# Miniprotein binders against q6w4x9r395to579, part 23

Target 1, 185 residues: q6w4x9r395to579
Amino acid sequence: GHCSLEGGSFVTTFDARPYRFHGTCTYILLQSPQLPEDGALMAVYDKSGVSHSETSLVAVVYLSRQDKIVISQDEVVTNNGEAKWLPYKTRNITVFRQTSTHLQMATSFGLELVVQLRPIFQAYVTVGPQFRGQTRGLCGNFNGDTTDDFTTSMGIAEGTASLFVDSWRAGNCPAALERETDPCS
Short names: E, the ipSAE of ESMFold2; O, the ipSAE of OpenDDE; V2, 0.75 times the mean of E and O plus 0.25 times the DockQ between their complexes.

## First folded at step 3 (miniprotein)

Design J5
Fold by OpenDDE base, second read of step 4:
Order: sequence, then C-alpha cells, then structure tokens
Structure J5 (fold): chain B 185 residues (1-185), chain A 97 residues (1-97)
Amino acid sequence: as target 1 above (185 residues)
Amino acid sequence: DLKRELEWLFLRIRYLVIEGKYDEAKELIDKALELARKYGDEEIVLFLRFLRIAIRYLKEGKTEEARKLMEELLKEAEERGDQVIAEFIRRVLERLE
C-alpha cells in the first residue's frame, strides 16, 4: 500500500483515494496493530501563509512506546527530542539520506517512509501486504475499497473528508477544510 | 475496540504533554478516563488522574511539583512492572529536562 502527502494539502490513501484538506494540526496517518510498540505515523501540518487555505506539511513523526522520531522540513531528525546524525539507526528503524532532497525511514516491520525535503515537503508511506485491512488514519484502511476510506477514529464512515480528518487529529485545532483535488497540484 | 482506542489516546496524550500542549492534553485525558473506566483499567485511570494533576502543575509553572509527582508515578509503575506507563513518564520527564 502506498499513501502520499503531496502539494501541501493533498493526500492519497493506501486505496488510492485522493482528497484535499487544510488543517494545522498533527494527524495520525497510520495506526495499525502491525506496528510494534503501539507505533503510529503522524503528520504535522502548519500554516504556510496568511490564509487558512495556505497550509503545508512541515514534519512527519513516528511515535511509539520507545521512540519519537521526527523528520522536519528543516532536515532535522530527532528521536525523543534529541537531534540525530544521519544515518541514524535504532533497534528496528533506520533513517538515512536517500538523495540530496530525500530522506528515508526504513523499518524492519514493513513500514517505509520517504520524505521529499524540497522544493515541497512531501511524504510517501509504504506498507507491506501484512497491513492490508489493518490500517487506520488519514492513509485509510488499505482494504481495496475507497468508499470506506473516510472511516473516523471511532469507526464511523464519513462521506466527506472534513470530519474524517478531524477525527484523526492529535490535538485541538480548527476544523479541517475540505477541498476538491487539483490534478495540477 | 476500547483497548485500542485507549492506547491511541494514550499516545496522543503523551505527544501533547511532551509538546507542552497542556490544555489539549487535559481534554484527551478526560476522554481517556471515560474509556479507561469503561474498560476497567484501574491502573490507567489512576495514572491519568495523577497525570492531569501533573499537567496542571506544569501549566501553572510548578515544574518541580510536577516532576516530583511524575517521578513518584514512575517509581510506582516500575514497581508494578507497568512498562507502558513507565515509558510514558520517562519520555515526558526527559523532555522536561
């Protein structure tokens, strides 16, 4: 399954459903029992301009019982708040520079993350087949059905992205605004 | 299920506390308390209650009181072998240093 966060406000789920939102919170991208130590992948969005519609991804966070790995737009990688030099390796996670513009987080448990640093901070999440039907969050449920991708954290299927996205926010923030996808993004 | 939802909230709370978003953390703690009570996880209930107090201390600038409380909670968690709570507290304490 491949999930992408592109263009500052666009998401494509594991089931290949595209949607757009504007929010300035930290959101759960991926939660799954397949992630060890209650791991979860999160995305941090912030304002990129003066308008509420000017939002962008500014960091990706992998949070577990043992680690809090943050990859920020400033190319700073931290674990539990401590800056780490690349390549950085934990027990089952490795973060390294893939290219001059891309960082990669590789894991031993079937999660891969590629982060494009420039010109736009974007993220690409890949999960193994063992995750099929067992994922939750903004990246959807990876069950091959796009119609139920907007399932909230409470298990309610929504017809629009707004309530869906809001349900996966880590904290309090203004309600997410849903927009139509733009192929030119 | 309730357990997974509670665990998810737990992670969110931890994140918010570490980030210093105490008001938001408190709100989630309240939700977590409801779930924990329904699930019957008394250890989590107690922890969350004390955590709420600690967060209050932090919000009020009483960092030493908060630290002391969390260290006590950590000790208790370790004595019980509660790895989840212990790790939660450790991460928060590390950030506060």
Scores: ipSAE 0.009, ipTM 0.209, lowest interface PAE 9.0, mean pLDDT 88
Fold by ESMFold2-Fast, scan of step 3:
Structure J5 (fold): chain B 185 residues (1-185), chain A 97 residues (1-97)
Amino acid sequence: as target 1 above (185 residues)
Amino acid sequence: DLKRELEWLFLRIRYLVIEGKYDEAKELIDKALELARKYGDEEIVLFLRFLRIAIRYLKEGKTEEARKLMEELLKEAEERGDQVIAEFIRRVLERLE
């Protein structure tokens, strides 16, 4: 199945449900028992460089017990905070430059990530059939039914994207800036 | 590397919750709360406290106790300006009524 993060604010789930959102946090894209060592794929969103009222993808993170691989829009790849020269290989994961504008993270466990660095930072996630019905996060549950693609981290299927997206926040979110101090309160 | 340990624990807890493995999630939540407070991540603290109330009290049928704790957490979330957690708490409170 294929999940895409495009145009700064658009997501298409593994079951091909498109939606748009705005956010300035790290979000869980994909959790699954099929990922080794409790691995998870995450996306970092921040305010867009074009308009501060819009948000865009700025990094993709693969986190497991042993590894924290970060691929950022500034074309730096790190693992556990240390910058890595490409191609970067571990036992099960290889990160390499596919083209002058694209990086790929290939794995032995049925997950592939392609990141477009220029002209716009975008990500494309591919998972094998073993992941069917066993994914959780912004990319949906991959069960062949789009009506429950907005299943929140509490296990509730939502009709709209807003609560769904917010439920998959993983941290790094600004807070307390939506409302000015009120002298009456 | 408390930040990395906290990040992994938080992801593991959320996975356990969505899979319905509540007993395993309960055990990890207290550890994650300790680390989150030590690291100073108030957003994660609020979300973990939300999950703890839902799992420890609602799943055990302690609805009145859960309601009171959720109302207290809602006040804190609103004072912090965390509208996301505030909205989740409001949804839970609606179902308890």
Scores: ipSAE 0.148, ipTM 0.545, lowest interface PAE 4.7, mean pLDDT 75

Design J6
Fold by ESMFold2-Fast, scan of step 3:
Structure J6 (fold): chain B 185 residues (1-185), chain A 97 residues (1-97)
Amino acid sequence: as target 1 above (185 residues)
Amino acid sequence: DLKELLEFLFEYIRLLVREGKYDEAKELIDKALELARKYGDEEIVLFLRFLRIAIRYLKEGKTEEARKLMEELLKEAEERGDQVIAEFIRRVLERLE
């Protein structure tokens, strides 16, 4: 299957359902028991420098118990906080420059990521057939039915993208400008 | 002369880093990146992207991460025989030890 993150804030799921959202956080893009070491692919969105009230993809992260690989729009690749020159190879993952404007992360476990660096930072995710019906996150559930592609982290199918996207926020993103939650604690 | 301007920007970035003015250094690195891309110098673009990360680490108090990254950049510059970049990195590193 094929999922794409394009045009700053457009997503097309593995079941080919397109949607758009606005957000400034890290989101779970793909989570699956087929990913080794509790692996997950995540997408980081921040304010767009070229349009008002818009957000855009600024980094893609692959996180597992062994690795935290970050590919960012500033064209730097890090693993576990250390910057890496390409090609960068681990036992199961290789990151390399596919073209002058594209990086590729190839894996031994059926996941492939292609990142377009210029003119707009974009990502393309390909997964093997073993992932069918085994995916969760912004890329959908890959079950051949687009009506449930907006399944939240709580397992609820939504008709709109906003609640779906918010349910896949990862960890420690602030919900708004700094706000006191308990000034007496 | 674009080459002279880039060299001047590197000198100014170094001075800002020395003074702990990391936000100003980042702004100049961003300007240098725009200039290097327009000039078509992919090697300088790559160097500046890593330098931007090192400055981010310094701003966040991650001095060891910044030092390690700059030591890797110095090794790369020396292996390529790029004396201008190597000298720039050495002078930045002397303030982090």
Scores: ipSAE 0.000, ipTM 0.115, lowest interface PAE 23.5, mean pLDDT 71

Design J7
Fold by ESMFold2-Fast, scan of step 3:
Structure J7 (fold): chain B 185 residues (1-185), chain A 97 residues (1-97)
Amino acid sequence: as target 1 above (185 residues)
Amino acid sequence: DLKKELEELFERIRKLVEEGKYDEAKELIDKALELARKYGDREIVYFLIELRWAILELKRGKTEEARKLMEELLKEAEERGDLVIAYFIRIVLWRLE
């Protein structure tokens, strides 16, 4: 399954449901029992000020009981707060420069992350078939049905993105705000 | 030429949508989306993602949800003066009628 974070604040779930939001927080992108040691993939959004987009992706975080790997738009990779030279290897995770504009995090447990650094900081998440029906977070539940892709952290299927996104905040931040479409502008 | 290839893909997608060949249109949208990502055009990436979703919703029988989305995109395209995108959206909306 593929999930993407593109254009600053657009997300396409594993079941191919697109949505957008305007938020400045850390959000849980992917949680699954298939991730070792209570692992989770998270996305950090902040104000951009570019092209009239209010918020954009600024970092991707993989967090487990052993590791806190942060890949930021500044092309810095840290683990547990310490900067790492690439390629960086742990027992189950390797972070390396795939191309001059892309970093890749490869794992032994069926998760792959590709981060585009330029011209826009974007992320692409790939998971193996063992994750089917066993994911939760902003990337959706990977069950082949888009009607419940907005399942909140409380297990409620929502019809709109704003309540869904807000339920997956990982930090103490304001609720995500959807910009109104002005019918006359 | 990347821009010329995108133009050719857009023309083919338009014809497939006009013919109601939504599965084939989706495959070409996926190709256009890959090229737009490499090109770095945020506006085109956004449009193609929404167009792909609307076509998939049409195939799934969720026509009212797709119609509302496409009406919003049409208004935005018209306000920008993007006649090509507006035309694509009008074709999708026409099929929803």
Scores: ipSAE 0.000, ipTM 0.186, lowest interface PAE 17.4, mean pLDDT 71
Fold by OpenDDE base, second read of step 4:
Structure J7 (fold): chain B 185 residues (1-185), chain A 97 residues (1-97)
Amino acid sequence: as target 1 above (185 residues)
Amino acid sequence: DLKKELEELFERIRKLVEEGKYDEAKELIDKALELARKYGDREIVYFLIELRWAILELKRGKTEEARKLMEELLKEAEERGDLVIAYFIRIVLWRLE
């Protein structure tokens, strides 16, 4: 499965459902029992301009009971809050530079993350087939059905992206705004 | 017949990919997905989703990544005995080489 966060505010779920939102919070992208140690992948969005519609992805965070890895525009920060030289390896996670503009987080448990640093900060999440039907968060539930991708953290299927996205906030933040998807996405 | 319809779509998709018309190819995949979902073919759905990603990778210039993904899809198709899918992927891979 592949989930993408592109163009600052566009998301495509594992089931290939595209949607757009504007928010300035940290959101849960992926939770799954397949992730060890209560692991979760999160996305941090922030203001990129003056208007409410000017928001963008600024960081991706993997958090478990044992690891905290923050990939942002300028650095990779680990548990102790210190920037690390790449490649960085701990336990079953490795973060390394894939290209001059791309970083990659590789894992031994079927999760891969590619982050494009420039010109636009974008993220691409890949999970193995073992994750089918066992994911939750902004990336959806990976069951092949797009109609139930907007299932909230409480297990309720929403019709709008805004309510869906808001349910996956990891902190206290303003409500997300729904926008039309890019037909070219 | 779902298989027949998919075969026709696959042929068109293949042609578009060969021509580098990835956006159009994606659109046809989306139609195929709709069809597969309608008929409840879950395996085909998952395949098409992955294929969709591969095509998008091609669009992004990530040819090697796309190739690797399709090779995995081919392996899976062969293991399932899905000759139609396997045939399609083989041709695409051949064109990418």
Scores: ipSAE 0.741, ipTM 0.878, lowest interface PAE 0.6, mean pLDDT 91

Design J8
Fold by ESMFold2-Fast, scan of step 3:
Structure J8 (fold): chain B 185 residues (1-185), chain A 97 residues (1-97)
Amino acid sequence: as target 1 above (185 residues)
Amino acid sequence: DLKKELEELFERIRKLVEEGKYDEAKELIDKALELARKYGDREIVYFLIELRWAILELKRGKTEEARKLMEELLKEAEERGDRVIAIFILRVLYRLE
């Protein structure tokens, strides 16, 4: 299955459903029992200066009990807060420069991430067939039905993207709350 | 010239959609998407992602849902003065009837 984060704030789920959102927080892209050591893939969004997209992708994070790998739009790769030279290899994960504009994170557990650095920071997530029906987060549930792709963190299928996206926030972000509570649109 | 290359790709995509060759149309949309990404045109990237979804809806036999999505894309293109995208959508909608 493929999931993509493109054009700043546009997501296409594993079941091929597209949606757009506006948010300035860290969001859970993918949680699954198939990820080792309580692993999760997350996306960080911040404000954008472009008129069409209010927010844009600024970093992708893979978090587990052992690792916190951050790939940012500044082309910096860190693990547990320390900058790493590429190629960077752990037991199950290798991060390397695939092309002059793309980084790849390959894993031994059926997850692959490709990040486009230029001209637009974008991410592409690929998961093996073992993940079918076993994913949660912004990338959807990978069950072959787009009707329930907006399943919230509370397990409720929503018809709209906004409630779905807000349910997958990873922590409280002052910038997002400030924007949402502002009485002036 | 992004607009000229896109015009050629859009004409090919339109013909494939008319012929019901939705998988082949999707392949050309993916090529157009790669081209738009190289030029950094966010509006065209957004459009192509939604167009790809509309084609998938057509493949699934959901013609009315696809039509509604295309009409929304047309309105957005017209609002920003994008004549290339607007003309492409109008031609697809016309043949879809």
Scores: ipSAE 0.000, ipTM 0.245, lowest interface PAE 15.6, mean pLDDT 75

Design J9
Fold by ESMFold2-Fast, scan of step 3:
Structure J9 (fold): chain B 185 residues (1-185), chain A 97 residues (1-97)
Amino acid sequence: as target 1 above (185 residues)
Amino acid sequence: DLKKELEELFERIRKLVEEGKYDEAKELIDKALELARKYGDEEIVLFLRFLRIAIRYLKEGKTEEARKLMEELLKEAEERGDLVIAYFIRIVLWRLE
């Protein structure tokens, strides 16, 4: 499965459900029992430098009991607060420059992250088939049905993106707003 | 409203820092910090404490002191789960090395 964070505020879930939101917080992108050491992937959103009325992805974090790997729009990679030269290798994770504008985090446990640094910071998450029906967070539940992709942290399927996104906040932040993009009104 | 007052204070703080008026910026940061605590926004409180350490460093140039204060704030931010503020503190600490 593939999940994407694109265009600053758009998300497409593993079950191919697109949505967008306006938020300035850290959100749980992916949690799964398939991730070792209580691992989770998180997305950090802040006010956009491209347009101050929008919000955009500014960093992606992989957090476990052993590692806190942060990849930022400033092209800095840290683990547990220390800046790392690429390629950076641990026992199960390798972070490297895939192209002049893309970084990749490859893992031994079926998760891959590709980050586009320029012209806009974007992220692409790929998970193996072992994750099917076992994911939680902004990327959805990966069960082949888009109608329950907005399953909140409390286990309730919502019809709207805003309640879903708010349930996955990882920081002390204001509630996210759904964007109304009617160009006429 | 409190949120509007905080936004106005942030804009004024940014302008004062750009102009090198660090003492005036500190005064406004202290005022914003009082409002943030009243508003109950712990994330803004951590961010303002971060700014206070940063402008003190810009004024005084005391690298060792700034590093120690930033390391203490980082521990609190991580303990509270404030990953955004922790990230900014880590970038500052990296540059101070």
Scores: ipSAE 0.000, ipTM 0.088, lowest interface PAE 19.8, mean pLDDT 72

Design K1 (at its last look DockQ between E and O 0.02; V2 from the best seeds 0.00; counts 0 for: pae E 15.8 > 1.5, placed apart)
Fold by OpenDDE base, look of step 6:
Structure K1 (fold): chain B 185 residues (1-185), chain A 82 residues (1-82)
Amino acid sequence: as target 1 above (185 residues)
Amino acid sequence: STTRLRIEFRDISELQAWRVELIIYEEAIKSGVDVEFEYHDGRLTVEARGSPEAIERFLERVRERLKKELPDVEIEVEKEES
């Protein structure tokens, strides 16, 4: 499954459903029992322009009981608040420079993250087949059905992206703005 | 001097608009141009500001990429010098 965060406010789920939102918060991208130690992948969005609708990804966070790995747009990688030199390796996670503009987080448990640093800070999430039907968050549920990707943290299927996205906030933030997309358009 | 460029795309879907915005965003950064986007009911409006030279470079690159990547998308351009 492939999930992408692109263009500042565009998401493509594991089931290939595209949608847009505008929000300035930290959101849960991926939760799954397949992630060890209560692991979760999160995305941090902030204002990037003059208007309230101009938001962009500014950091990606992998959070578990053991680690809090942050990859930020300024190319700083931290774990538990401490800056780390690349390549950085834990017991089951490695963060390294893939190219001059890309960082990669590789794991031993079927999660891979590629972060494009420039010209736009973007993220690409890949999960193994063992995650099928066992994911939740902004990246969807990876079950091959795009129509139920907007399932909230409470397990309710929403028809709008804004309510869906808001349900996956990891903090107290303003409500997200919605832009509707049609995958067949 | 500063040039203001207004680009409009009509009858454009949300997905197409995103693709256009991405192209424009990238080219704006490369060209040193400031851009703002507004999408409403199938219309994408882009406001770009920069030096005359930067705007020309920007527009040229955008046109080239749009022609290649989104050939069916129509573009309308207005330019104002100040």
Scores: ipSAE 0.176, ipTM 0.592, lowest interface PAE 1.9, mean pLDDT 91
Fold by ESMFold2, look of step 6:
Structure K1 (fold): chain B 185 residues (1-185), chain A 82 residues (1-82)
Amino acid sequence: as target 1 above (185 residues)
Amino acid sequence: STTRLRIEFRDISELQAWRVELIIYEEAIKSGVDVEFEYHDGRLTVEARGSPEAIERFLERVRERLKKELPDVEIEVEKEES
């Protein structure tokens, strides 16, 4: 399965459902029992451009009980410090510079992340077949059916991207800016 | 008329740092402050930049939120420059 975070705030799910949102928060991209130690992949979005409501991807975070890996345009940061030197390796995870503009995180548990640093910060998530039907988050549920890819953190299938995205906020953040009530928060 | 603030949190776990980062990011958005984060060896460092008034509002709100939501986390404000 492939999930992509492209342009400002464009997402394509593991089931190839495209959507866009605007939000200034950290969101859960992917949770799965296939990720060890309660692992989750997360995306950080911040304001971009001149419009208050425009947002874009600024970082991707892998977090588990044992690992924290933050990839931003600036650098890779780990749970034991800033990893200025690549490749970075643990028993299950390797982060390395694929090209002058791309970093890759490869794992032994079927998750692969490729990050384009420039000209635009973009991310590409690949999961192995063991994840089929076993994922949650902004990347969808990977079940071959796009009609339920907007399933919230409470298990409710929504018809709009905004409600779906808002349910996957990680922490106390403003709701997605496309909502009618608070474009300036 | 530009103020820089360095905030540090020491001896916090990765999950505590994550929760602090989210609180700080939210308050930065509300106050019009730009922030950058670094976590190393149990220490989270935040570099904040903005107008003097925005920085004052931001710091006040962050202190209040941390007192309410994460009372065991100590905040250290170590540097300001314009």
Scores: ipSAE 0.000, ipTM 0.120, lowest interface PAE 15.8, mean pLDDT 75
Fold by ESMFold2-Fast, scan of step 3:
Structure K1 (fold): chain B 185 residues (1-185), chain A 82 residues (1-82)
Amino acid sequence: as target 1 above (185 residues)
Amino acid sequence: STTRLRIEFRDISELQAWRVELIIYEEAIKSGVDVEFEYHDGRLTVEARGSPEAIERFLERVRERLKKELPDVEIEVEKEES
C-alpha cells in the first residue's frame, strides 16, 4: 500500500481516502505490530510559509527503541540527535539519496519512505502486504475499506478528519484547526 | 509592487475542491506566492498575493495543471494590482 503526504497537509491513506488538516504538532503516521522495537513513523507539521491558515510538513521521524531518525525540510538527516552523512546504514535501515531531490529510507521489515526535498517537502510511505489490516495512524488501517479509514487511536471510526487527526497527536500540542467563519461578523 | 489575484471555482464537490487546493498550494510554493482558501457551499475562493512576475508564473502553472488533471473544472480569475 501507498500513503502520501503532499502539498502541506494533504494526505491520501493506504486505502486511497484523501483528506487534509490544519495542525502544528507531531502526528503518528503509522503504527503496526509489523514494526520492530515498538517502531512508529511520525510526521511533524508547522505553520505554512505561504499561507497563514495552512500547515506544512517539516519533518518525518522514524522512532523505535533503537533509533530516532529525523529527515527534515532543511535536508538534514539525524539519528538520535546526531547529524549523519548519506548513505547512512543501521542494522535494519538504510537512508540514501535516490535522486538529487529525493531521499529514500529502506528497511528490512517491509516499510519504505521516500521524501521529496525540493521544490516542496513531501513524503510517500510504502508498506508490504504483511501490513494489510495491521496499520494504525494518519495513513489509515489498510483493510481495503475507505469508510473506516478515520479510525481514531481509541478504535472508533469517525466520519470527519478533525477528530481522527487529533487522536493521533504525539505530545502536548493544540488540536488541529478547522476552517472557521470570521469571528467579528 | 504587489499583485492581488482572486480565483473562484463554482459548483465543485469537496473532492474537486481538495484537488484544486492541493494544486494551487503546490504552485504557490514553487512560485513564491502567498495563498488563502475558503470553501463554502460548493464554491472555492482563492486569494493570492505576490509580485507581478510571481503571480503571472503561478497562474500559468495553475491553468496548465488544471487543464491536465481536472479538465472539467472552470476557473474564474479577477486580477487586482496594488
Scores: ipSAE 0.143, ipTM 0.619, lowest interface PAE 5.5, mean pLDDT 82
OpenDDE base, second read of step 4: ipSAE 0.000; ipTM 0.213
ESMFold2 (binder alone), look of step 6: mean pLDDT 85; pTM 0.839

Design K10
Fold by ESMFold2-Fast, scan of step 3:
Structure K10 (fold): chain B 185 residues (1-185), chain A 82 residues (1-82)
Amino acid sequence: as target 1 above (185 residues)
Amino acid sequence: STTRLRIEFRDISEYQAKIVEWIIRLEAEFSGVDVEFEYHDGRLTVEARGSPRAIYEFLWEVLRRLIEELPDVEIEVEKEES
């Protein structure tokens, strides 16, 4: 399965459901029992430019009991608060420069992350077949049915993105504003 | 342009160092990278030299295989361009 975070407000889930939101918080992208040591992938969003309605992805975080790997738009990679030179390898995770504009985090447990650094910071998440029906978070539940991709942290399927996105906030942040992929008034 | 890569492995046994060397030599041959090894007191140092693309391809394959074969081994990498 493939999930993408693009342009600071666009998400496409593992079941290929597109949606849009504007948030200035850390959000849980992916939680799964298939991730070791209570692992989770998170996305950090902040305000972008002079407009208060524009947002951008500023960092992606992989958090487990052993690791807190942060990949930021500044091209800085840290683990547990310490800066690391690339390529960097832990027991099950490797972070390296895939191209002049892209970093990749490869794992032994079926998760891959590619981060575009320039011109816009974006993230692309790939999970193996063992994750089917075993994911939760902004990237959806990976069950082959787009109608329940907005399953909240409480297990409730929503028809719209706003309550779904807000349920996956990590921390005490403002509520995100929902936007459809082709919004019209 | 030439890229020089230094890879350091700490707290590894002589046997683990041989496994790392086998993997690195194999990947260096496939990528067209030149490698030199030094092992002393539980520390293996690898110096690799090649074009930027060759070094990138080499390092990616080495790290991918080491995750699979020796997941408990820690790796430190330093890259220099000239």
Scores: ipSAE 0.000, ipTM 0.206, lowest interface PAE 17.8, mean pLDDT 77

Design K11
Fold by ESMFold2-Fast, scan of step 3:
Structure K11 (fold): chain B 185 residues (1-185), chain A 82 residues (1-82)
Amino acid sequence: as target 1 above (185 residues)
Amino acid sequence: STTRLRIEFRDISEYQAKIVEWIIRLEAEFSGVDVEFEYHDGRLTVEARGSPLAIEFFLIRVRYRLELELPDVEIEVEKEES
């Protein structure tokens, strides 16, 4: 399956359900029993430079028991807080420059991430068939049914994106923005 | 390193304890955390064990879900790294 984070704040789930949201936190993109060592893929969103009422993707994070790989819009790749030169290899993960504008994180466990650095920071997530029906997070549950793609961390299928997105917050949330923002349906 | 987390719920019914157990088992599966439950005399005790990262994600998820699904249930947490 394929999940995309495009155009600042647009998401298309593994079951091809598109949505848009407003947020300035770190969110869980993908969590699954199929990911080794408690692995999770996360997305960091912040206010847009042009309009502070809009938000945009600023980094993608793969976090596990041993690794915290961060790929940022500044074209910096770090693992556990230390900058890495590409290609960067671990036992099961390789991060490399696929093209002059794209980085790829390839894994041995059926997860691939492609990050577009320019002209707009965007991310594309691909998972193998073993992940079918076994994913949760912003990229959806990958069960072939789009009506439950907005399944929150509480196991509730929502009709709107705002409650779904809020349920997958993982940190770095400014409390003031949560109080001032009225979620659009 | 391994983190041990003890979660205690007091003055809860057996029915509420079953809902808590369901939530905790699901979150533990996704976080890679091992959990054990004991219910006695209106008290549910949960022991969770895992890496520091697994326990951190697990606890955030459990707190969030319990606030939404069982808002009247009070949660007491003790964490120890060993």
Scores: ipSAE 0.000, ipTM 0.190, lowest interface PAE 15.1, mean pLDDT 73

Design K12
Fold by ESMFold2-Fast, scan of step 3:
Structure K12 (fold): chain B 185 residues (1-185), chain A 82 residues (1-82)
Amino acid sequence: as target 1 above (185 residues)
Amino acid sequence: STTRLRIEFRDISEYQAKIVEWIIRLEAEFSGVDVEFEYHDGRLTVEARGSPEAIEWFLELVRIRLKYELPDVEIEVEKEES
């Protein structure tokens, strides 16, 4: 399955449901029992000056009991707060420069991340078939049905992206009050 | 000035063509490029129009996305400036 974070604030789920959201926080992108050491993939969004987007992706984080790997739009890679030179390798994860504009995080557990650094910061997430029906977060539940892709952290299927996205906030941030048909502060 | 780009995908299924169309529509909207599609007998043809800068950026994004979604799908590109 494939999930993408593109164009600043556009997301496509593993079941190919596209949506756009607004908010400035760290969000859970992917959680699954298939990820070792209580691992989770997260996305950080901040204010944007890019046309057609009020917020943009600024970093992707892989967090587990052992590691906090941050890949930022400034081409800085850290683990547990310490800057790392590429290629950077742990027991199960390797981060390396795939091209002049792309970094890749390869894992031994069926998760792969590719980050485009320029001309705009974007991320592409690939997961193996063992993740089918076993994912939750902004990338959806990977069950082959797009109608329940907006399942909140409380297990409720929503018809709009706003409540879905807010339910997956991972940081101490204000709630986004935007609605697709009636934007709020 | 305006650049016109034609992209052809051959030997793809109808399902793969839907994924390609969706990717291209998303990247076109983001880059400010106008696109038109035609699918016929395993061939998807895309015609894109925009500024030279928008077309180059659009094509780069499409190539990267397709590498990860459909790595075995080959693309043919023809570019004309007008």
Scores: ipSAE 0.000, ipTM 0.107, lowest interface PAE 18.3, mean pLDDT 70

